# VHH binders against Phototropic-responsive NPH3 family protein NPY3 (NPY3): the designs that were tried, part 17

Target 1, 272 residues: Phototropic-responsive NPH3 family protein NPY3 (NPY3), of Arabidopsis thaliana (Mouse-ear cress) (q9fn09r205to476)
Amino acid sequence: DWWVEDLAELSIDLFKRVVSTIRRKGGVLPEVIGEALEVYAAKRIPGFMIQNDDNDDEEDVMEQRSLLETLVSMLPSEKQSVSCGFLIKLLKSSVSFECGEEERKELSRRIGEKLEEANVGDLLIRAPEGGETVYDIDIVETLIDEFVTQTEKRDELDCSDDINDSSKANVAKLIDGYLAEISRIETNLSTTKFITIAEKVSTFPRQSHDGVYRAIDMFLKQHPGITKSEKKSSSKLMDCRKLSPEACAHAVQNERLPLRVVVQILFFEQVR
Key: E = the ipSAE of ESMFold2; O = the ipSAE of OpenDDE; V2 = 0.75 times the mean of E and O plus 0.25 times the DockQ between their complexes.

## First folded at step 8 (VHH; framework vhh_8emy_2)

Design y3 (from x5 with G101A; at its last look DockQ between E and O 0.88; V2 from the best seeds 0.75)
Fold by OpenDDE, look of step 8:
Structure y3 (fold): chain B 272 residues (1-272), chain A 120 residues (1-120)
Amino acid sequence: as target 1 above (272 residues)
Amino acid sequence: QVQLQESGGGLVQPGSSLRLSCAASGFTFDNYDMSWVRQAPGKGPEWVSSISGSGYSTYYATSVKGRFSISRDNPSKTLYLQMNSLRPEDSAVYYCAAQWAYEPSEYDYRGQGTQVTVSS
């Protein structure tokens, strides 16, 4: 709608008032409201579309924080009113601007409902400066937790098991991919954190454990100083029986894997 | 059968652009990091660029950084290399290569290559 662009020219206070009035009067779909918010965010939030590492002045950050919090508060309640992508952008910005915990929780909840729609890049969220990690890994845990919570709620409402399984499978794949990537780029990723995240989806239905193997391998590759015990623990995340022939072929030659795991893979290959 | 087929090479003038493609088949494309490697006559193979399985992480040789862009489309199992501001020294056979995890000079699969010639 053409008027959405016009609204984006307003100050946040005026924007809020106008949107509130529109909503009060009715006749506008929640999706349109969502669109208006997204357009506004894109225009008014620095680095919203492309996350920049440039820290603005503290005063500017506070202003942006307030703006973002306001936008979050304006989100329509309907699940389909906003895209997962928009929510992810909001979340990334919320972390960057150090928005309140409530706003981040709300965004996490909403993203959790749509987590299967996210891609690996979506989950690579920059942590605020001064943290132990460049990326906020904990937020990903939160997203997974929210997903699980939402899935459980759906199950209670007698939703189709098939849909949930598909969703879980997709999320598992997503998280496997995320783990592989974060292992590559986050040097301070601990074994414990890696395992913790992986374990959250370890029971999800999967056709293959190739993804988790890849994640494990990448982690091991980037963390050569981990203990044998840690290697063993991380390797337990995958079921060797669920590896594709291609993955098996790679794994049996992988010197990073515990010997026991390699032997197990060889054994299962022989039984195939 | 695993196949990597490069295309898009050709003769171009300095300063021009070219887009290479690599069509992959016979393996799980998204499980592999993909790379471009080039080899000029009389020279050894030179790593050009790599992209992670997810497509999020990209890497470039210093010689091509800022001019080349690597990308991938996992659904179509295609790797791309956008080459801008081409120079004569970019002339080479360009190979696409796949590896489970990025390791220098170790590839699981490699294509036959496509010729890129930059000449005035």
Scores: ipSAE 0.815, ipTM 0.914, lowest interface PAE 0.6, mean pLDDT 92
Fold by ESMFold2, look of step 8:
Structure y3 (fold): chain B 272 residues (1-272), chain A 120 residues (1-120)
Amino acid sequence: as target 1 above (272 residues)
Amino acid sequence: QVQLQESGGGLVQPGSSLRLSCAASGFTFDNYDMSWVRQAPGKGPEWVSSISGSGYSTYYATSVKGRFSISRDNPSKTLYLQMNSLRPEDSAVYYCAAQWAYEPSEYDYRGQGTQVTVSS
């Protein structure tokens, strides 16, 4: 209907030339350029929206890799020009087509700027075939690391402390939810990996530790073969004093938790 | 005060569609797995479908898979069940249920239910 849809019919080389010309001339908002890229990706990258990749041809994969790398290079630098969801879809595709490290690093940086906008489903990225896990957990670690690095830089500059705390709180909620979900669906999630991810956001502000508790409980339920030492290490991720009365009521009856943790919860509930 | 309020039931013909809703309040909706459970007269409760707190994982009883679709909208604290290709055997009271940590057949909260009747 609009010139954005018409551009999606072009070869990648012609698309790049047209978009570059439009950007050079000015008068088009970066958000419109971002939309053009998203529409193009949705139309020209197989499985971009559907996650269906039956590509048998190595030559075809290399062509798709080049296409994807070109699209990433064309992303407007303005933060608001593209959505976090679109950036994550590009990152998923970049892993599938084995794009270069620089493209993936730039995408990770951009996603890190906006990570609080993601939802749990965005972070559930299928791992390459032959890996130890069904879901790619390392890529999520990278995204969290980018967010942490950028927030630490802002903290050092003493900028916008209230905005930074709000962003951290939203990411903590996101990652708590991610850990609960990945624990449910990834049978090969190790205790070390679970703790490593949780610790990256463990000091972030939270209204309560209910989300942390839920993630720990899901992990313990779905991985009953872990050692007593591993249970203790996982349980240290939450501060039982920060559990809501709702969460405390469930936790005190939870046989998966170490007895010491249950006793601590009961003690603090009596003081409240 | 915890409340689960189902709506959207009714009397429909076989092959019709209905969309059930469940409005939740009084608890942290995102922290709960949500389920639809139905009970026909003279029968015990039958699990229909479940959805994880994030909304990512969905599960269906064999009898409804491919016909029913569960979803949730966490900002509005609402659970949905889209029921397509309804059959007379789907007739039941449909309950919305919440579960803090997934435990089969153990629900922390359950609504009052909404009647679905599929008949000519």
Scores: ipSAE 0.586, ipTM 0.831, lowest interface PAE 1.8, mean pLDDT 86
ESMFold2 (binder alone), look of step 8: mean pLDDT 85; pTM 0.859

Design y4 (from x5 with D108Q; at its last look DockQ between E and O 0.74; V2 from the best seeds 0.74)
Fold by ESMFold2, look of step 8:
Structure y4 (fold): chain B 272 residues (1-272), chain A 120 residues (1-120)
Amino acid sequence: as target 1 above (272 residues)
Amino acid sequence: QVQLQESGGGLVQPGSSLRLSCAASGFTFDNYDMSWVRQAPGKGPEWVSSISGSGYSTYYATSVKGRFSISRDNPSKTLYLQMNSLRPEDSAVYYCAAQWGYEPSEYQYRGQGTQVTVSS
């Protein structure tokens, strides 16, 4: 699509006019419109392709906010028109440029529809300055809630378990990885927040609980001052019977785990 | 059967760049932190760089920070090391290593290595 790269050279006003005309005339798939938006964003939004935006010397936030809000308004409604990764980059930018609440809510809803396509790094979104944490954990909770809400609706309308179970399995893997990573890098991650997020996906299908164990272990390693009851509550997130032999071998040597958990692992390994 | 196979080594001049690759199989790649470890003749192993299972967190030995860049592609189960501004001191066999736990230098698997030689 030769015209997609050329359109990225236009001002936002001209870009919007051209794209609107193309959509009105028809004959162009929503996926091509989505590609045009992605190419435009990549070229015109500072730091869009870089996960972190440390360039604060540009004080034309108002201009960038307007540009971003315009791009969001032009997103085709079709689910397949844009990737989850692109939507998350738009969301990250929308927080940085303080876009309106409606734009952020719509982005969150659309990301929730496609959450299984995300990577852990996509979910590591910097919090606004002055927040309690370096990373915005609440936004990730919102994305998970949107996913859960929408999969519950699909379960009601579509009796096919294969589509939703595969999607849930991918999200469980994603969130287990996210919890491991956020535990590693976020000093102010509370036990309550860790458990709250883990519980949202605790019943999702998994081939094993090794990912859950790795998330719990990282959390315990990075938060050695939590209480015994907090350690117990965190450890309940995993089902010891669903640990691989490799994970069990590691866990029985792990002094960070409550003794009760180690004993349970030893017991189940003997009977398994 | 666990396999870690490094490639991309060679003989280069100081200041050159090389990109090492490590193809992994036989284990759940995403559940492992990955590392590059190097060993020069007559010396013990030296940790070079590590990357978390997700690929987000990266760590570097002081001697290579700013010159080397570690990355991973979880779909293709491949670990990379981009080595820029190579120095004679970087000459070594470079090993790819996989770590299940979080304790330093406790590697579960290690590859056979690829030779990097930086010489005038």
Scores: ipSAE 0.695, ipTM 0.869, lowest interface PAE 1.1, mean pLDDT 87
Fold by OpenDDE, look of step 8:
Structure y4 (fold): chain B 272 residues (1-272), chain A 120 residues (1-120)
Amino acid sequence: as target 1 above (272 residues)
Amino acid sequence: QVQLQESGGGLVQPGSSLRLSCAASGFTFDNYDMSWVRQAPGKGPEWVSSISGSGYSTYYATSVKGRFSISRDNPSKTLYLQMNSLRPEDSAVYYCAAQWGYEPSEYQYRGQGTQVTVSS
């Protein structure tokens, strides 16, 4: 709608008032409200579309924080009112601007409901400065937890098991991909954190464990100093029986893997 | 059967742009890092660029950094290389390659290549 662009020219206070009035009067779909918020965010939040590492002055950050929190508070309650992508952008900004925990929780909850729609890049969220990691890994855990919670709620409502399984499978794939990527780019990723995240989706239905193997391999590659025990623990995340022939072929030559795992893979290949 | 098929090569003038494509089949495309490698006559293979399975991480040789852009479309199983500001020294056969890991020296799969010639 053409008026959405006009609204984006308003101050946050005026914008909020106008949107509130529109909502009160009715006749406008939640999706349109969501669109208005997204357009506003894109225009008014620095680095919203492309996350920049440059933090502005503290005063500016506070202003942006307030703005973002206001936008989050304005989100329509309807699940389909906003896109996963928009929510992810909000979340990324919320972390960057160090928004309140409540706002981040709300965003995490909403993203959790749509987690299967996210891509790996979406989950690579920059941590605030001064943290142990460049990327906020904990937020990803939170997202997974929210997804699980939402899935359980759906199950209670007698939703189709097939839909849930598909969703879980997609999320598993997503997280496998994420783990592979974060292992590559986050040097301070601990074994414990890696395993913790992986374990959250370890029971999800999967056709193949190739993804998790890749994640494991990437992790091991980037963490040559981990203990044998840690290697073993990490390797337990995958079921060797669920590896494709292609993955098996790679794994049997992988010197990073525990010997026992390699032997297991060889054994299962022979039985095929 | 695993197949990587490069396309988009040709004869172009210096300063021009070219976009290479690599169509992949026969393997789980998104589980592999993809790379472009080029080989000029009388020279050894030169790594050009790599992209992670997710497409998030990209890497470039110093010689092409700022001019070339690697991308991928996992749903279509296609790798791309946008080459801008081409130079005569960019002339080579360009190969796409798939690798499980990050090391350019260990490609699991490689295509037949496409010829890029930059000449006035």
Scores: ipSAE 0.776, ipTM 0.898, lowest interface PAE 0.6, mean pLDDT 91
ESMFold2 (binder alone), look of step 8: mean pLDDT 82; pTM 0.830

Design y5 (from x5 with G53S; at its last look DockQ between E and O 0.92; V2 from the best seeds 0.00; counts 0 for: pae E 2.1 > 2)
Fold by ESMFold2, look of step 8:
Structure y5 (fold): chain B 272 residues (1-272), chain A 120 residues (1-120)
Amino acid sequence: as target 1 above (272 residues)
Amino acid sequence: QVQLQESGGGLVQPGSSLRLSCAASGFTFDNYDMSWVRQAPGKGPEWVSSISSSGYSTYYATSVKGRFSISRDNPSKTLYLQMNSLRPEDSAVYYCAAQWGYEPSEYDYRGQGTQVTVSS
């Protein structure tokens, strides 16, 4: 859409007025409005596509905050109007520029509607300075809670179970991968937080528990000082019967696992 | 029948770029960290780069940092190495390798390799 690129040259005040007028007149799909917002954000927000830049040195935080809050207020309500990736980039920027709580809550709600579309890297959101962790783990917990809440509502309304189960399976894979990656890179990840997040998706369908095993193993590898009780609690997240043969082969040699778990895996292989 | 098939090697001049690919089959690619390892004639294997199973975390040997870029595409089961500013000392057979979790030098699978030669 050519007019989308032209609108990205306008100041935020003019952009808002033009888009608002277009929406009042009708005849434009929400997806096109979403595209206009995405193109505008990519052009006007420093570091929007690449979140590794230090925007404080280049732009005034107050100005960027106001711009972001305006863009969030303009998001069409239709789910298909914006991608999950775009919403997560907005959320990452909103953390960087310290946007208000209402904008973050709305972004979190919208991301929860589409969480199955996210990648592990999307969920690696840096925490505000001065916190205990480098990565914001609580915000990811919020996104999962939004997804769970919304899938429970769909279940109550007799929505298709196959579509809902497919979304849950994708989210389970996503969160298993997230837990593995955050365990690798976040020094201050607590056992309580690891288990709390894993439990939110523990009943979701999975082709296998290989991803759960990988997450537990990475956590144990990077946190060798955890208590015997914590190790036992973490290991309960995995169903040994649901491990693939290749996962079993690696797990039986894994000295990080509780002995009882290794024995169960060995016994299961004999019975197979 | 695990297979790792490297491609993209060749003979190039110093300063050139090459992009290596590694097509994987016969195992669950998404469960493995992946690495590039190279071996020059008459020398032992040298670790070059690794990437986590999700693709988020990347690691590089000091000799290639800033010049090489590792990536993966899990849907297509393919590992890549973008090699820029190639030097004669980069000449080697490049292998892709897979491991369950990141444990340097304990690869579960390794490919046949692709030759990279950097010379005038």
Scores: ipSAE 0.604, ipTM 0.833, lowest interface PAE 1.7, mean pLDDT 86
Fold by OpenDDE, look of step 8:
Structure y5 (fold): chain B 272 residues (1-272), chain A 120 residues (1-120)
Amino acid sequence: as target 1 above (272 residues)
Amino acid sequence: QVQLQESGGGLVQPGSSLRLSCAASGFTFDNYDMSWVRQAPGKGPEWVSSISSSGYSTYYATSVKGRFSISRDNPSKTLYLQMNSLRPEDSAVYYCAAQWGYEPSEYDYRGQGTQVTVSS
């Protein structure tokens, strides 16, 4: 809608008033409201489309924080009113601007409902300055938790098991990919954190554990100083029986893996 | 059968652009990091660029940083290398390679290569 662009020219206060009035009058779909918010955000929030590592002045950050919080408060309640991508961008910005916990929770909840639509890049969220990690890993845990919560709610409503399984499988794949990537790029990723995240999806239905193996391998590769116990614990995240022939071929030659795991893989390969 | 087929090479002038493609088949493409490696006559192989399995992380040799862009499309199992501002020293056979995770010196699979020649 052409008027959406016009709204983006307004101050946040005016924008809020106008949108509120539109909502009150009715006749506009929630999706259109969502679109208006997205367009506004893209125009008014620095680095919204592309996350920048630039440090803004404190005053600017506060202003942006307020802006973002306002936008979050304006989100339509309908699940399909906004895209997962938009929500992810909001979340990334919310972390960057150190928005309130409530806003981040709300965004996390909404993203959790759509987590299967996210990609690995979506989950790589920069942490605020001064943190232990460059990336906010905890927020990913929160997203997974929200997904699980939402899935459970759907189950209670007698939704199709097939749909839930498919969704879980997709999320598992997503998280496997995320773990592989974050292991590569986040040097301060702890074994405990890695395992904690992986365990959240370890019971999800999957056709293959190749993704988990890749994550494990990448983690081990980037953490050569971890203990044998930690290696063992990490390796337990994958079911050796669910590895593809390609993965098996790689794993049996992988010196980073515990010997016991390699032996197990060899054993299962022989009985295929 | 595993196959990596490079294409898009050719003769171009300095300053021009070229886009290489690598079509992958016979293996689970999205399980592998992908790389471009080039070899000029009389020289050893030179790593050019790599991209993670997810496509999020990209890596470039210093010699091509800012000029080349690596990308991938997992659904089509295709790797790309956009080469801008080409220089004569970029002339080489470019190979597509796959590795289970990023390994600078070891590849599980490699293509036959495509010739890139930059000359005035």
Scores: ipSAE 0.830, ipTM 0.919, lowest interface PAE 0.6, mean pLDDT 92
ESMFold2 (binder alone), look of step 8: mean pLDDT 84; pTM 0.847
ESMFold2, look of step 9: ipSAE 0.537; ipTM 0.800
ESMFold2 (binder alone), look of step 9: mean pLDDT 84; pTM 0.849
OpenDDE, look of step 9: ipSAE 0.819; ipTM 0.914

Design y6 (from x3 with Y56W; at its last look DockQ between E and O 0.76; V2 from the best seeds 0.61)
Fold by ESMFold2, look of step 8:
Structure y6 (fold): chain B 272 residues (1-272), chain A 120 residues (1-120)
Amino acid sequence: as target 1 above (272 residues)
Amino acid sequence: QVQLQESGGGLVQPGSSLRLSCAASGFTFDNYDMSWVRQAPGKGPEWVSSISGSGWSTYYATSVKGRFSISRDNPSKTLYLQMNSLRPEDSAVYYCAAQFGYEPSEYDYRGQGTQVTVSS
């Protein structure tokens, strides 16, 4: 809609009043409100499309923080009103502008509702300077926790649901890919952190554990200084019975894996 | 059955651009790192570019860095190579390759290739 672009020219206070009036009339779908917020953010927030740290002016940060907090307050509650990608961009900006805990918690809750829509690149969020890692891993852990919490509540209220299983499967695929990618990038990723994240989704349905295997293998390849005990603990994250024949063929020749794991793979191949 | 089908090659003049595509089927595309490899007549295979399964990490040979751009679209199971500022030394058959593991140049699958010829 062209009026969405025209609203993006307004000051934040006027924008808020206009959007609030439109919502109270009730004749506009939440998806259109979400579009208006996204267009506004894209035009008014510096660096919204990519995370960076060139927003280090204290007065600019304070003003951008207030703008961002206002936009978060205006998000329609309807799940379909905003994309997961938009919510993650808001979260990235909230880190850059040091928004309050309440806004970050609300963004994390909303992202958790639709985490299955994210891609791995969405989860690669720059950490503050002075940290041990380039990308913020703790924020991703928070997003997974929100997803898990919300799916546990849905499970309590439902007998079973193919849609919930599909959502969990998509998140498992996402997190397996994220772990593979973050393992490739981060030399300071601890075994404890890798395992903690992987375990949050370890019981989720998967067509195979090939993605888990690839995440483990990348972690082992890029972190050769870990102990034999840590290698063993990491390797327990996959269920060898759920590897595809192609993955099994690779794994039995993989010198990075503990011998016990290779033996287990060979045993299960004999059974099927 | 696994298939990798390259397309987009052709005969072009120096300085031209060309976009290669590789359609993949028969395997879980997201679980494979993808590469472009080229081979000129009488020479061995030369690695050109690679991209991680997620699409986030990209790598380029020094001879093509800044001129070529690798990308993938996992929903459509398609790998791309955008080639700009083509030079006669870029002339080769370009192959799409897939690997499940992470060992260099140990590809599980390779396509039949598409010819790129850069000539005056």
Scores: ipSAE 0.789, ipTM 0.909, lowest interface PAE 0.8, mean pLDDT 88
Fold by OpenDDE, look of step 8:
Structure y6 (fold): chain B 272 residues (1-272), chain A 120 residues (1-120)
Amino acid sequence: as target 1 above (272 residues)
Amino acid sequence: QVQLQESGGGLVQPGSSLRLSCAASGFTFDNYDMSWVRQAPGKGPEWVSSISGSGWSTYYATSVKGRFSISRDNPSKTLYLQMNSLRPEDSAVYYCAAQFGYEPSEYDYRGQGTQVTVSS
């Protein structure tokens, strides 16, 4: 809608008042409100569309924080009112600007409801400065938890097991991909954290465990100093029986894997 | 049968752009990191660029950094290399290669290559 662009020219206070008035009067779809918020965010929040490492002055950060918190508070309650992508951007910014925990929780909750719509890049959220990791891994854990919570709620309400399974499968794939990437790029990823995240989706229905294997392999590759026990624990995340022939072929030659795992894979290949 | 088919090569002038494509089939494309490798006459293979299975992580040789862009479309199982500001030294046969794990020196599959010639 043409007026959405006009609203983006307003100060945050005036924008809030106008949007509130519009909502109060009714007649405007929640999706349109969501669009207005997204357009506003894109225009008014530096680096919203593209994350940059530019350190803003503290004063600017506070202003941006306030703005972002205001926008979050303005989000329509309807699930389809805003896109997952927009929510992810909000979350990324919220972490960057060190927004309040409540706002981050709300965003995490909303993203959790739509987690299957996210891609791996969406989950690579930069941690605030001064942290142990470049990327906020804990927030991803939170997102998964929210997804699980929401899925459980849906299961209680609707007997649509098929839809939930599909969603879980997609999220599993997503997380497998995420784990592979984060293992590659985050050198401070602990074995415990890796396993913890992987375990959250380990029971999800999946066609194959190739993704998990890739994640494990990447993790092992980037962590050559891990103990045998840690290797074993990490390897337990995958079911060797659910590996594709391609993955099996790779795994049997993988010197990073525990020998027992390799033997198991060989055994199952013979039975195929 | 696994196939990697490169296309988009040709004769171009210095400073021009070219986009290479690699069509993949016969394997689970999104499980593989993809790479471009080039080989000029009388020279050994040179790694050019790689992209992770998810498409998020990209890597470039110093010689092409800032000029080349690697991308992939997993649904169509296609790898791309956008080459800008081409130079004569970029002339080579460009190969598409796939690897299950990120092992820079080992590829599971490789195409037949496409010729890129940059000449005035």
Scores: ipSAE 0.335, ipTM 0.726, lowest interface PAE 1.7, mean pLDDT 90
ESMFold2 (binder alone), look of step 8: mean pLDDT 84; pTM 0.848

